# VH-VL binders against o27280: the designs that were tried, part 336

Target 1, 266 residues: o27280
Amino acid sequence: MDSMNVPEVLEIKRIVEESESVKTFIFSWDFRREVRPGQFVMVWDFRDEKPMSVSLIDPVRSEIGISIRRVGEFTDRVHGLSEGDLLGIRGPYGRGFELMGRDILLVGGGIGMAPLAALADEATARGMRVDALVAARTADELLFLDRLEAAGVNISTCTDDGSCGFKGFAHERLLTLEENHDMAAVCGPEPMMFQVMRILDERDVPAQLSLERYMKCAVGICGQCCLDDTGFRVCAEGPVFWSQELSRVREFGRYRRDPAGRRVPW
Key: E = the ipSAE of ESMFold2; O = the ipSAE of OpenDDE; V2 = 0.75 times the mean of E and O plus 0.25 times the DockQ between their complexes.

## First folded at step 14 (VH-VL)

Design H67 (framework fv_bamlanivimab)
Fold by ESMFold2-Fast, scan of step 14:
Structure H67 (fold): chain C 266 residues (1-266), chain A 119 residues (1-119), chain B 107 residues (1-107)
Amino acid sequence: as target 1 above (266 residues)
Amino acid sequence: QVQLVQSGAEVKKPGSSVKVSCKASGGTFRSYTISWVRQAPGQGLEWMGRIIPRFGRANYAQKFQGRVTITADKSTSTAYMELSSLRSEDTAVYYCARDDQYEGHFDPWGQGTAVTVSS
Amino acid sequence: DIQMTQSPSSLSASVGDRVTITCRASQSISSYLSWYQQKPGKAPKLLIYAASSLQSGVPSRFSGSGSGTDFTLTITSLQPEDFATYYCQQSDDTPRTFGQGTKVEIK
């Protein structure tokens, strides 16, 4: 465990530009530290450290990829880096997704497709049928479509503005899709995940949802990423939870807490 | 179904510059990376550089640094490669090709543009 | 720069022959290797990417193998349309680099 708490300084091997606001940074990785879809790492630019989901897991090539959306000062600095530059990586942390059955539905919104892209690779490698509903505000913000297609995934798209696929929200599109899945995995904005979870619950489809929340520490000791009703610490007991666990949480889909513990509406 | 169509053959004098175009159709031009590769008569393939048209960002092989400029015009779905200070050694067929960002393979390719440098 | 060396530089073969072309990288490139076919006056055509993945529409007689530094392209039963020059290409690092080419000629 101690080896996971010490940042390893790694060279950026490759940068993939996914969209105007999202880049995937690829690093050589020693898979003696196993990484599973749904886990995250702490990315350190030698000034600040932030949690990022792993979006590519390739043990054959000994590589991992980390997809980062430009949202503030830290991510602006990281986006300014080039191949050959160095970043500190600590982890992996958290509970990964579990796969079961023959058929899986992936529902991703925006950057939430990042951990689901890694999951899609694992599910297809296991011979599962994979259906993905990829949602974004506009066509240019749909992520990983080429990668999902190359993996043999059946893709449905949904954009708020109607520029690609169904015009509307992810849960509205989901209502028009086939109901027969052994499980689902969902990642994206929390209000979207709440609506999707309700539909999957009505269909009796077990779902895992990935919560990305503000964190004060990566090891869960501080309790700032604790959910009100359950005492779950996202960085220690998550970020992946079964829908049955989340249905009991009052704050899920309604509000979150910032690093200071203040309630912030979605 | 993505197709790349290049501009026609050029004959240039030493010391001049040439600008070759590559127009993409049948796909999302802005989501592709476009690489430029040249081939001198009877010789192999040499990578010159690439651009991600969505962002206007270009990377170049060090051998061509300072002489090659790769640009893109999103409104016309066209990438350009400009090579300055031409020498007889620059006589080659110049290709554009779609560059897969994850795998780095090239598909499809443009038909090629013959550039001859002679006095 | 990563240097790519192909062997042989040329070979003569007959229709129906099994043809093997090798490619060696100056350092490990994992499986970031592609193979191309080029006919006179034409642009190169992608055959194989990721060392062993057959491009859509390419005949199954073409196959690729290898990882690290040593790679092989095999044509199981050579056809008349296969007489061409073949190139390997690495995409593990920038700049992208190609082998010098292997010319497959009719015997």
Scores: ipSAE 0.516, ipTM 0.770, lowest interface PAE 2.8, mean pLDDT 86

Design H68 (framework fv_bamlanivimab; at its last look DockQ between E and O 0.84; V2 from the best seeds 0.75)
Fold by ESMFold2, look of step 16:
Structure H68 (fold): chain C 266 residues (1-266), chain A 119 residues (1-119), chain B 107 residues (1-107)
Amino acid sequence: as target 1 above (266 residues)
Amino acid sequence: QVQLVQSGAEVKKPGSSVKVSCKASGGTFRSYGISWVRQAPGQGLEWMGRIIPRFGRANYAQKFQGRVTITADKSTSTAYMELSSLRSEDTAVYYCARDDQYEGHFDPWGQGTAVTVSS
Amino acid sequence: DIQMTQSPSSLSASVGDRVTITCRASQSISSYLSWYQQKPGKAPKLLIYAASSLQSGVPSRFSGSGSGTDFTLTITSLQPEDFATYYCQQSDDTPRTFGQGTKVEIK
């Protein structure tokens, strides 16, 4: 109980290199603190604390993997760590994905594939058929392809520059896919998710989408992760929302908030 | 599908070096590692080190640190292992093998390169 | 370094026999354990990974079990092509280490 809201200091057991800018850090984890695909953790490097995607959930080995993209000072410091070094982890937090039916579509952009990789493992373990649309700017930034292939996932790729698979945006590739699915799970850049959500809604495919917002407390007290119009807190009522919930949110896909809470364009 | 093809057998003098190549055929290295494992005549298997060719980072077993160098050329899908200061105890078959980053099992293996060190 | 100890070092068996080979790690390795078959003059061949997962194309008469420090490879109903040397290998930590091998011979 107390450990959910207080960072536990854990050793980095193993580091997997996913791309030039993304590493997965694997930790031993006591699964009395259950972790579900789509939930997040707060990673503390003894100076700063950031929310990070859980990409590997292995109760049998008592391990979790946390995928971190190098994008600034905090993540640069974390990427400089070695196996055996220490990080603080608190969580998990938030609402994860729910699986339903027999056929699932995953649509992931960039690091957004991290929670979807964890979901793919669970879906395949349940015997579901999994199709994944994996998007990135370039071929070198496509994530988890070897892992997804090994799990039996049917992969389609798209890249902004056309270096691998379809040239263009994820929603443009999705328009050319005609398969009917029982549900979809979507995570990536918010403009991409907005466009993908619209297509899935038109196709009458139930969709769950995972959002990212600035977080301080991660338990819903400070209000910094709140969405306009609904009062939804990404850290408490999300980060995973049903498309119907998000269709009522004006800011979704249209603007973001800086750390001071001001609206800024995407 | 992917197959690892190694360079041919070599006979070397003590004190010299050997460089063995390992080329991916029917595919590329992608995000997998390439490990090097040797087997002396009638003996078991000994891991020497590995590289992740896409990212260029190599790690070595302590026993070989200082005289093994593992490199890769992504453009040719070829990994290399160089062993220096050869001794008669280094007579072995040297294998490369594809190394999964998550699980760490080896599959596939190259056909092996026999290296004989004698004067 | 994690030491891997196989038992027995060798055994004799007949076609059709059930064979059990054990592997013990010097510390817990969870399920980061693989089994290989090696025939004379050939490269090792992966049979089992993750302690119990059967590699594609490997006959179902091979199975693996165990977690932590104690692991078992079982071959039900030996075939002539199964006479070989078998190795376990841990991948929980660096360096990767192998057991000393178990030679399965015709009785």
Scores: ipSAE 0.744, ipTM 0.880, lowest interface PAE 1.3, mean pLDDT 89
Fold by ESMFold2-Fast, scan of step 14:
Structure H68 (fold): chain C 266 residues (1-266), chain A 119 residues (1-119), chain B 107 residues (1-107)
Amino acid sequence: as target 1 above (266 residues)
Amino acid sequence: QVQLVQSGAEVKKPGSSVKVSCKASGGTFRSYGISWVRQAPGQGLEWMGRIIPRFGRANYAQKFQGRVTITADKSTSTAYMELSSLRSEDTAVYYCARDDQYEGHFDPWGQGTAVTVSS
Amino acid sequence: DIQMTQSPSSLSASVGDRVTITCRASQSISSYLSWYQQKPGKAPKLLIYAASSLQSGVPSRFSGSGSGTDFTLTITSLQPEDFATYYCQQSDDTPRTFGQGTKVEIK
């Protein structure tokens, strides 16, 4: 099967253990289906299907990596798999990041570093100067520091508990960092992204933010991933949005929706 | 920068077992693996297996399955390789090395532990 | 298992010479290949990973090339400290396997 919307059954070539809760699964990939940093795929374990960001893109080796955090039944089952086991993958889907300028800032929280790690690889390969602010609750939840370091990225860390780097939140750390970037890319919890976006906007730094809201239908046929006020569908028209686009969205950073569609504050 | 320091040389009788240690010191211990590689006198390098110390997962080369056990103690940042049912052909220098999970290269290496099986 | 074969098994060279060592994999390993230098009584030292990426601190006279099954390590202008045994290693599959080694000796 040669359709983007039909899962291809692929063997897990390699598993990288990023943290106690995060693994990266590496697959051989046919790059006739091009993949860009910021795009996602649907991962199928032959029972359930979930969207996952692509965290490694290597056309030279014909490989992609998908980073998955263990948070529920589906991800627990996937984490129990071994190299050589099979998963269904369809996609890629969504709008990826665009690289501009010479100096870029990446701001990632938790698993939000996954799509940013792929972006960092591309940016450094293009000779860009990359600064990354990596945020997590604790030191053991900071992700991809070794990949970023190997790529020559200038890394700043912050943890809520102070176990590594700055003690505090990403936006608090950002206020202490240099202001001269040509663009930024941001991915993590929405409240973090909202605060970061406001700072970058005041600094006149164009930012791209990735909204990776869960949705069963990744092809955009159903409207469950729509944002208030804009009608953007995260899976079809996102997940990456420019900051000026998100400034028009009332719910961004302020509330989310439960399964019944009710507003729930962050 | 992480440095790997191994236990000292050992002389063993055939049929016994040996347990070599590899202690990581200096710098941050990340989610790297630790591989064990041996080298018999005048011979090349032979991979035995690896562990990811943070998670306790080990895998082994088929040749050593059932005879080698690789473990790690996170509290002391130490990995261990135990080889049982020793034979004279197990005489070798045993190295531990930090194993990059993405690229699979080994850096840094421990200084090596000479294990001699004789008599 | 993926078999790694080096050529030559040994060579004699003079300071200033260009030295080329080749490594062949029994099946495609993409660019999952590393080169190591080993001196007598010492642990191996990483020179090159990902077929062509120079390890930090390694002199620029060392370079690697190749992909798939055929790989080359080149030392552009051999120095006295370069007399050693060199090994290639694949990391595309387990078990990880090494070439048999190439000894570079003074002429």
Scores: ipSAE 0.679, ipTM 0.834, lowest interface PAE 1.9, mean pLDDT 87
Fold by OpenDDE, look of step 15:
Structure H68 (fold): chain C 266 residues (1-266), chain A 119 residues (1-119), chain B 107 residues (1-107)
Amino acid sequence: as target 1 above (266 residues)
Amino acid sequence: QVQLVQSGAEVKKPGSSVKVSCKASGGTFRSYGISWVRQAPGQGLEWMGRIIPRFGRANYAQKFQGRVTITADKSTSTAYMELSSLRSEDTAVYYCARDDQYEGHFDPWGQGTAVTVSS
Amino acid sequence: DIQMTQSPSSLSASVGDRVTITCRASQSISSYLSWYQQKPGKAPKLLIYAASSLQSGVPSRFSGSGSGTDFTLTITSLQPEDFATYYCQQSDDTPRTFGQGTKVEIK
């Protein structure tokens, strides 16, 4: 198979603590293998392998960052690692975000901000005006605020408990914002994305949304990440989709599949 | 705008310990860290360690490993640096500084705390 | 540890002069290099970060350049308030390390 599918053992150069449950692991990267915001890599801890979004792309420094939320056994092990430790990385995979226009809106929830942070860097570097709506359950779970501000991003926050910014959900906050953008990029809990997409569609704002599914092969073979009806493979045709593509996906915002492939509610 | 205010000058005996405080005002640390840097009289700057106050995790320069302890109290927005087994060579001005986890530069700095170790 | 070597250790200059200070890292640090200004009895002040980014509020006569191992701080036209000691600092690896400093004195 293609060499890109062979995990490369990389040393963790730095670890950024983003929140209590999220760490960003920074690696040296050979940018002869180009990576785009919205793409993902497969992270291998020599026991298991999981897809993770790239949250930092720095071609000048030849580095990438992978933000990982602590949610299970695999991520628990990874979070136990230190700088200098090793991980296997293969990729990148999937379709990333496409930037268009002058003004872009980012809407992110929780760890969904990871790929959007990378996109924000690219957008600002291109001279685009970037507005970001950052959502989380609580203030302590809001991600990348300092980094986004440093990049010149205009940030609005919302939290479920009102501990920071607007009290409520991202789509509710979005309704209070009347300004339209040339394009929107969305990533977070699927129910959030579903509601946000509806609002953006009503406003005729082109939107791209990054989906999260269980992915095993990352190369469109195993079918674990196939979306119902369309046959879209999140790892191949996605994870970034245009809103018009997702409008064809019946399961979007309604249900997902567990590791065994069973339909489960969000 | 974040400002860092440190505790006052200290005079200590060899073998004793000193604990310097660094209080942040004018904002929150969020994901920023607090680094401690010392400067002996007429000498350069020496990084001692860093803590992320939000999470309470610290890392240290190997030179000070086992002798320095950096802590933080989120409720008071205060970071602490404790150095034990003091010796004359530890006589210096000790600075706290906010550092960026990504970039690693220091800004702003505290005003410094003079620590004198003498018999 | 990464060693940072500044050159020169000291220099004398006059107001209006162009001043150049160099910093060399013992290994590549990409652009993880910052410059600080320190005046007697005061804490260091950040001038440049990420090798070439001017800190907010710092006069435009200050500039930084370089990547990898060799870096330069330039003051295009030295002002009276610029007489101080300057330090470079790498943030590529832990421990963070500083150059030994360059004292800019009045001629």
Scores: ipSAE 0.743, ipTM 0.891, lowest interface PAE 0.9, mean pLDDT 94
ESMFold2, look of step 15: ipSAE 0.714; ipTM 0.871
ESMFold2 (binder alone), look of step 15: mean pLDDT 92; pTM 0.946
ESMFold2 (binder alone), look of step 16: mean pLDDT 92; pTM 0.945
OpenDDE, look of step 16: ipSAE 0.707; ipTM 0.873

Design H69 (framework fv_bamlanivimab)
Fold by ESMFold2-Fast, scan of step 14:
Structure H69 (fold): chain C 266 residues (1-266), chain A 119 residues (1-119), chain B 107 residues (1-107)
Amino acid sequence: as target 1 above (266 residues)
Amino acid sequence: QVQLVQSGAEVKKPGSSVKVSCKASGGTFRSYVISWVRQAPGQGLEWMGRIIPRFGRANYAQKFQGRVTITADKSTSTAYMELSSLRSEDTAVYYCARDDQYEGHFDPWGQGTAVTVSS
Amino acid sequence: DIQMTQSPSSLSASVGDRVTITCRASQSISSYLSWYQQKPGKAPKLLIYAASSLQSGVPSRFSGSGSGTDFTLTITSLQPEDFATYYCQQSDDTPRTFGQGTKVEIK
């Protein structure tokens, strides 16, 4: 009887400061509404609504976490909130990651580590061996390292400026890592994901990639999320796609779209 | 492997202030969160507050608000706890500890700094 | 504030004994509970976090259990180095609060 599209007003239970620009907001959650790694929710501050990936899923504690990067007016307002304040949450929406095999690789760039942190928790709980390549521009922008370490994940880092770990890009670091994974999950800037996908394809490692593209539609169906060649809508059919699906999308890794849907080079 | 090393013992008069240091080594200090916990002689552990050194952001237990100030110097990888208007009841060992933001547990701990407020 | 109460406040035990210490929270804290060991003149040492997760380097004879309001620390086959004071700590809310401590003494 109740609309599945109506936001629940939830109290912010805890706020974790991941970096200067990223916070994780933790809420009590009723797991009769299941949430899977790779899915997103619509976050409503009673003025505007934006999609955010779920970064923590804890059915034992009855909690979810949502990691938000400060990039504009909405996220600036949300970052100004305190524990005890209220937000509207509706969802989850979208297709989550599928786990297969015993050995998995996670490759995350910046905020793209958010959905991968939730996936790492599930994979390690299933007894899988998890290797994570965590990439950022600088050491200060590497996210979730403590959570991954606590989960028993084998961590490799790289930064563009060399301030932590390998100096260079994620795909350059990946070339120095072992090839013995049953699957990979990748999330981050599209140019990074494209290069990583090419290497994983050459190694015959099936990969799932999460497209965290901007969305304007409050109901999760949005023309701004369309992929040129296939008509895929990230909020309706994604955000998680297999690499073989993305290999047929000409815009993936080459250009993005502005709010009007126009092509803009990376 | 992270280590926290604190400044040496202090003897202070009532009404004065004390500033205890906590120097981190190993790992990246800017990624740490540091909590301060005290223990009076023969008593249990009492949380005073914490700081996220990267942002200079501190929060305090209400009991200590107005008397405690927690700061950090990122260039020296050092956190500080300053307690003012000292009373004999403030005689305690003061510990710094690395604070896990998700779980809220403390590890590692500094070795402790004994602060004695003489009558 | 969340109040943490330990039981017993002290106990006497012999090497080889199984020791059980309980901790009760004044309200539900889910599994946001840690256990620490403190020896005279030393800083506390983390043993268990998230109610049941053993800290790296801590002997397997230590284990934690419980959720909600009732928690237990168990030491199987007590060793000479285990005579110490043990504290529980909640991290579900601010301020962080500790139990009053349980002293494990030689019988």
Scores: ipSAE 0.468, ipTM 0.758, lowest interface PAE 3.4, mean pLDDT 87

Design H7 (framework fv_bamlanivimab)
Fold by ESMFold2-Fast, scan of step 14:
Structure H7 (fold): chain C 266 residues (1-266), chain A 119 residues (1-119), chain B 107 residues (1-107)
Amino acid sequence: as target 1 above (266 residues)
Amino acid sequence: QVQLVQSGAEVKKPGSSVKVSCKASGGTFRQYAISWVRQAPGQGLEWMGRIIPRFGRANYAQKFQGRVTITADKSTSTAYMELSSLRSEDTAVYYCARDDQYEGHFDPWGQGTAVTVSS
Amino acid sequence: DIQMTQSPSSLSASVGDRVTITCRASQSISSYLSWYQQKPGKAPKLLIYAASSLQSGVPSRFSGSGSGTDFTLTITSLQPEDFATYYCQQSDDTPRTFGQGTKVEIK
């Protein structure tokens, strides 16, 4: 729709402080413009525009939430804003998650729990059984645990330092969990997602993975999403991909691209 | 499960200050804020302000701005509410409560601290 | 500030009765409304949040409904432990504000 191309200036209704480095910004939203879990919006601070995943979708209250991690100048400026301040929001964009079956597994690392929190809300509203494996470096960086618990999600936690739940990485924890899911959704650091995908593939669990670097592809900016398999190819519409699609992508879990377009190992 | 324990009752003179503490313990999840709510004898509940202890950010009801200061000590998981220039109408039970950032409801509550201002 | 008004200020009821308490906001608060129970000498206890979500551990005889400006708390079969004062509270805006309270007394 044409309305997706123009930023709408929206007032920040509420700011939720999720962690030392993550905030969720909540806006009133007109749901004539549909939003699905796994989609993103372009957030404009009247200087720069960046893609951000939608982490809260509430049609009953007519609200959306956008969770932003502080990682650079743009996000530092946005984190300095207060309730009542204005941001431009354009979208939604991209391919969202698809729900299938009755029992689903969510595997999230760090800020990757943001789009999965929105998915958990939709899945539980549909009466699905939801298990979530929430991973972070430390207990303080685990996100959305209270929201997931309130939604009726069965939560397993995993921290690198052992400060909450299993001591170790997400894929190590996943190996100790029973395989009884119809699908999985995964979002987090690409190396984590690669290891998790391997395990789910061996268990014959179809998985959807959300790749942040492919968000620009969905809005027509292809610098980070062009592939070189046997010649240059434009990547498929993201940010959400099925695991079988990613099995053919040589770069997934192995390389990323620097500003000059060169391959850099994870 | 999070539990909030407050400091004991205080009797203060008009013009003095009182500082009430609220110590949090327990709980698996680390996403909370602390609100302060008072209740004068025979009256209803009145919100004073809130803080997110992890970040030290506080905001206050306009009526109390300039007289109330809400702080937190992350090392002891303790929030504080200090009210200055006390008047007889500040006689009340003062409660701290965990404030849900998404919904804004209060649970759990501290047991309350009775503050009596008399000359 | 958003003003919250409860009705009635007090009511008398018997065990087994259906009790209804209403709460009105001076402007739309969507579903950002909670209900609390308070007994003499005790801190308030959360019963309902998000207008209709029952707090864990609260008996199912308590229910909440409404959206926008008009909200209702219902107790379907009053028990002896339910004689208390009930408060509504909005969390759509700062400052957070409470209704004046409804005292449920033994008939």
Scores: ipSAE 0.543, ipTM 0.793, lowest interface PAE 2.8, mean pLDDT 87

Design H70 (framework fv_bamlanivimab)
Fold by ESMFold2-Fast, scan of step 14:
Order: C-alpha cells, then sequence, then structure tokens
Structure H70 (fold): chain C 266 residues (1-266), chain A 119 residues (1-119), chain B 107 residues (1-107)
C-alpha cells in the first residue's frame, strides 16, 4: 500500500511517437500491483512530478504505457528522453472506468484518447461492441486510430479543420449519430466533455467522464483539484465521474481554478 | 493505406557507395518508422537499421555501423539508405518496410532494389 | 543481440498437409514475434504479428502460437500457393533479427 506513494525508478523500454506533440512511454510493470483503465500515475523526472493517464495495460506482456503531450517545461524534458533512460513512477491512483452492458461509446478529444485506448482494449477483450468518436484539431492530432482499428473498434473521426472525417466538434458529430449505447466513456477538453455529456444525458445514456485537473499532491489530500459545488477531489474521488454526479457541478465546462484558487475561464 | 516505392536497380564498383530511396504514399509518413532489410542471393533476411522520421534518429545494426546512413526527407515522404565502401558481398536486394512502432512488425514492404557490386 | 533459430531449415509437403514451423529466441521476447512468407523474386509478406495475431487478408489456415522463447507457425491444409520460404522475426529489442528461414517445398 505505502509503496504506491514512493516512486519506483523504471527504465523506458519503448517509445512510440503518436503525433507531433504526443509520445507513449512503455515500461515493464509488475501486475501484482493492478492497474485499470482510467487510473493515472505520477511521473517523476527527478526534478518535477506530474500526473499522467495510463494508456496501455498489458498484463500478458507485463507492460504499461503512459502517453504524454508536450505542453511545457516538464513534458519537454520528458520528450527529450530515449529508450533506456529512467523515470520515477508512483501509483496507480484514482478511480478507473466501470464497464457495463454489451456496447459502449468512447468519445475522446486529443490526449483524452489515451485512457480511452486502454479502456477500448479491455472492453473488446470482454466481448463488448465498441464505437469510438475520435476528435482533434487536425488529422495529424488524431490519436490511437491504428490501435483502435486493430482492436476491432468501429471508428468515427472529426477534426476542427475538416482534414479528416466530419468537419467540426465532437458534440456536433454526435448529434448526427442516432445509435444508442448501454454506456459511454468521455475524455478530452472540459468544454467538449460538457457538451457531449448533455447530449448523452438527454438520450438516457449513462456516461463516465475523466477529468484531469492540476494537482499539488498525488494522494488527493490537498484539495487543489476540488470541483465547485460538490467538493470532489479528482485524484481521490476521480478522475472518472458519472455524468449524474457532474450534472450538479456549476463549474464543470465553464471555469477552472489556478493554483491560487482563482476562477479562470476555459 | 501506405505504399512504399523504391528506386531502381544499381550496378556499382567496389569501393563506391549506393543510395537507395523509398517513397511513401498514402497515410502519414511521420506516424511510422522505416526499416531497411537486405537479402543476398539465396540467403535470408538481414536487418540493417531503422529511422523514425519524427525523431530524426536512426539506429543501425552493429555490422553496418559506420558504413550505413539512413535518412528521411519529410517534405517528399522519402526515406534513404546509403551504404558506402561497397564490397562484392554487399550484392543483395535491399528492402524498405514500414515498421510498426508498437509491435515492430514490417508491413507494407517496398518492392526491393537490386544492388550488384562487381568489378 | 537476440538470435532467432528456425526448425526445420527445409521440409517437403503435399497439398492438404498440416505444416508446422518452429522458431526459438536466445532470450525471452514475450510475444514480440512476427511471421513472414516470401516467394521467389518478391518482397516478404506479413502473415502473423504479436505471435498469434493474423494479419488482415491472410487466410485462416495460417496460425501462430507461443510466448517467451518458443514459437510455432502452423499451416492447416497446405495449398499450392503456400510453397514458399517462411521467416520469423523478433521486435523485442534492437537490432531486429530474423530466423534463417524455412523452405516449404512440394513433395
Amino acid sequence: as target 1 above (266 residues)
Amino acid sequence: QVQLVQSGAEVKKPGSSVKVSCKASGGSFRSYAISWVRQAPGQGLEWMGRIIPRFGRANYAQKFQGRVTITADKSTSTAYMELSSLRSEDTAVYYCARDDQYEGHFDPWGQGTAVTVSS
Amino acid sequence: DIQMTQSPSSLSASVGDRVTITCRASQSISSYLSWYQQKPGKAPKLLIYAASSLQSGVPSRFSGSGSGTDFTLTITSLQPEDFATYYCQQSDDTPRTFGQGTKVEIK
């Protein structure tokens, strides 16, 4: 138990270039410490520590993968690493996705496809029918299409610029789809998730949404990732929440909080 | 769907160099790695090296280290393999192939380029 | 370097036969193994990847099995177009390495 709060230094076994801004880092993992889709780990480069979603879970090969988007100083340094280099990893943390029913819709935006790729692998292994709506700004930023295809997932794409699939946003594409599902899982930019949640709620499709907010500690005791009206802590009660829970959160999809606790628009 | 088309056959003298091209069409050139594999007449397959165009980094088999250079031009979606200080035992068909970053299998393959080294 | 050894180096078979080719790695490669078919004058063709995953468009008479160090390619009910040379390949480590090949010849 306590060993989950101490970083284990692991060798980068393999690096996959997903896009210009995203790489997946693959490590050998001891599955006596279970990992589920939707959980995250803290990645330590021996200077800073940041939360990252687990994007590949392979107990047969004893491997996990962590997908990281290049957005700042920490991620720039990590992207500069090579196979054979070392990173500290602690976790996993958080509540994972729950799978129910026979068919599932995945709706992912950008790096939000990372935890959904791991979920797709589990859902298909369980014999579920999986439909995925993959959204990005451009075709080059659509993630995990080859993995999803190999897993037998039915894929729809949309891009803001129209370079692949439907031209527009995920929620606009979803409005043109009439098919019902037993459940949905959603991960991406918070405004996108809010719009998608509203559509799924109106269709009576129960949805789970993964929120990744700034955190100052990995154990969820600091309250830095609290949601407005409910007091949820993303790293303790989340990052995965049911849509029914999020429908009561005034802040969701509209504001976030900076490290000082001040509200800023998305 | 990605297709790989290689340059034509070459006949070279010992001590010269050869540069084989591999042009990708369809799909995103940047989203995969390109490996080079050769096959001498009547022999098996021998991996020479690989490049991930996005990294701009090539890895080589030790046997070819110092003689082989693998490069990629992203603007033309073309990978190159240059082999220097040619000897008669370098006579082979040289293949490029898309290298899957997760699994490491090769698909598709180029049609192959025959390189003959003779005096 | 990981050495890949195939057995047998050649075999003779008749149409309708069940053919088995084995491949052994000098160290564990988990399931990072692929099988290729090569016909004279042509580039190799991927048949199986991840030890047991059938490539799209490849007939179901081809199957792969194994993990760790020992792997098998099986062809059930051999067809005339299956007379070819078969190669295994590991992708667990760099350099990537191939087996020496197994030639399947008509009896």
Scores: ipSAE 0.571, ipTM 0.799, lowest interface PAE 2.4, mean pLDDT 86

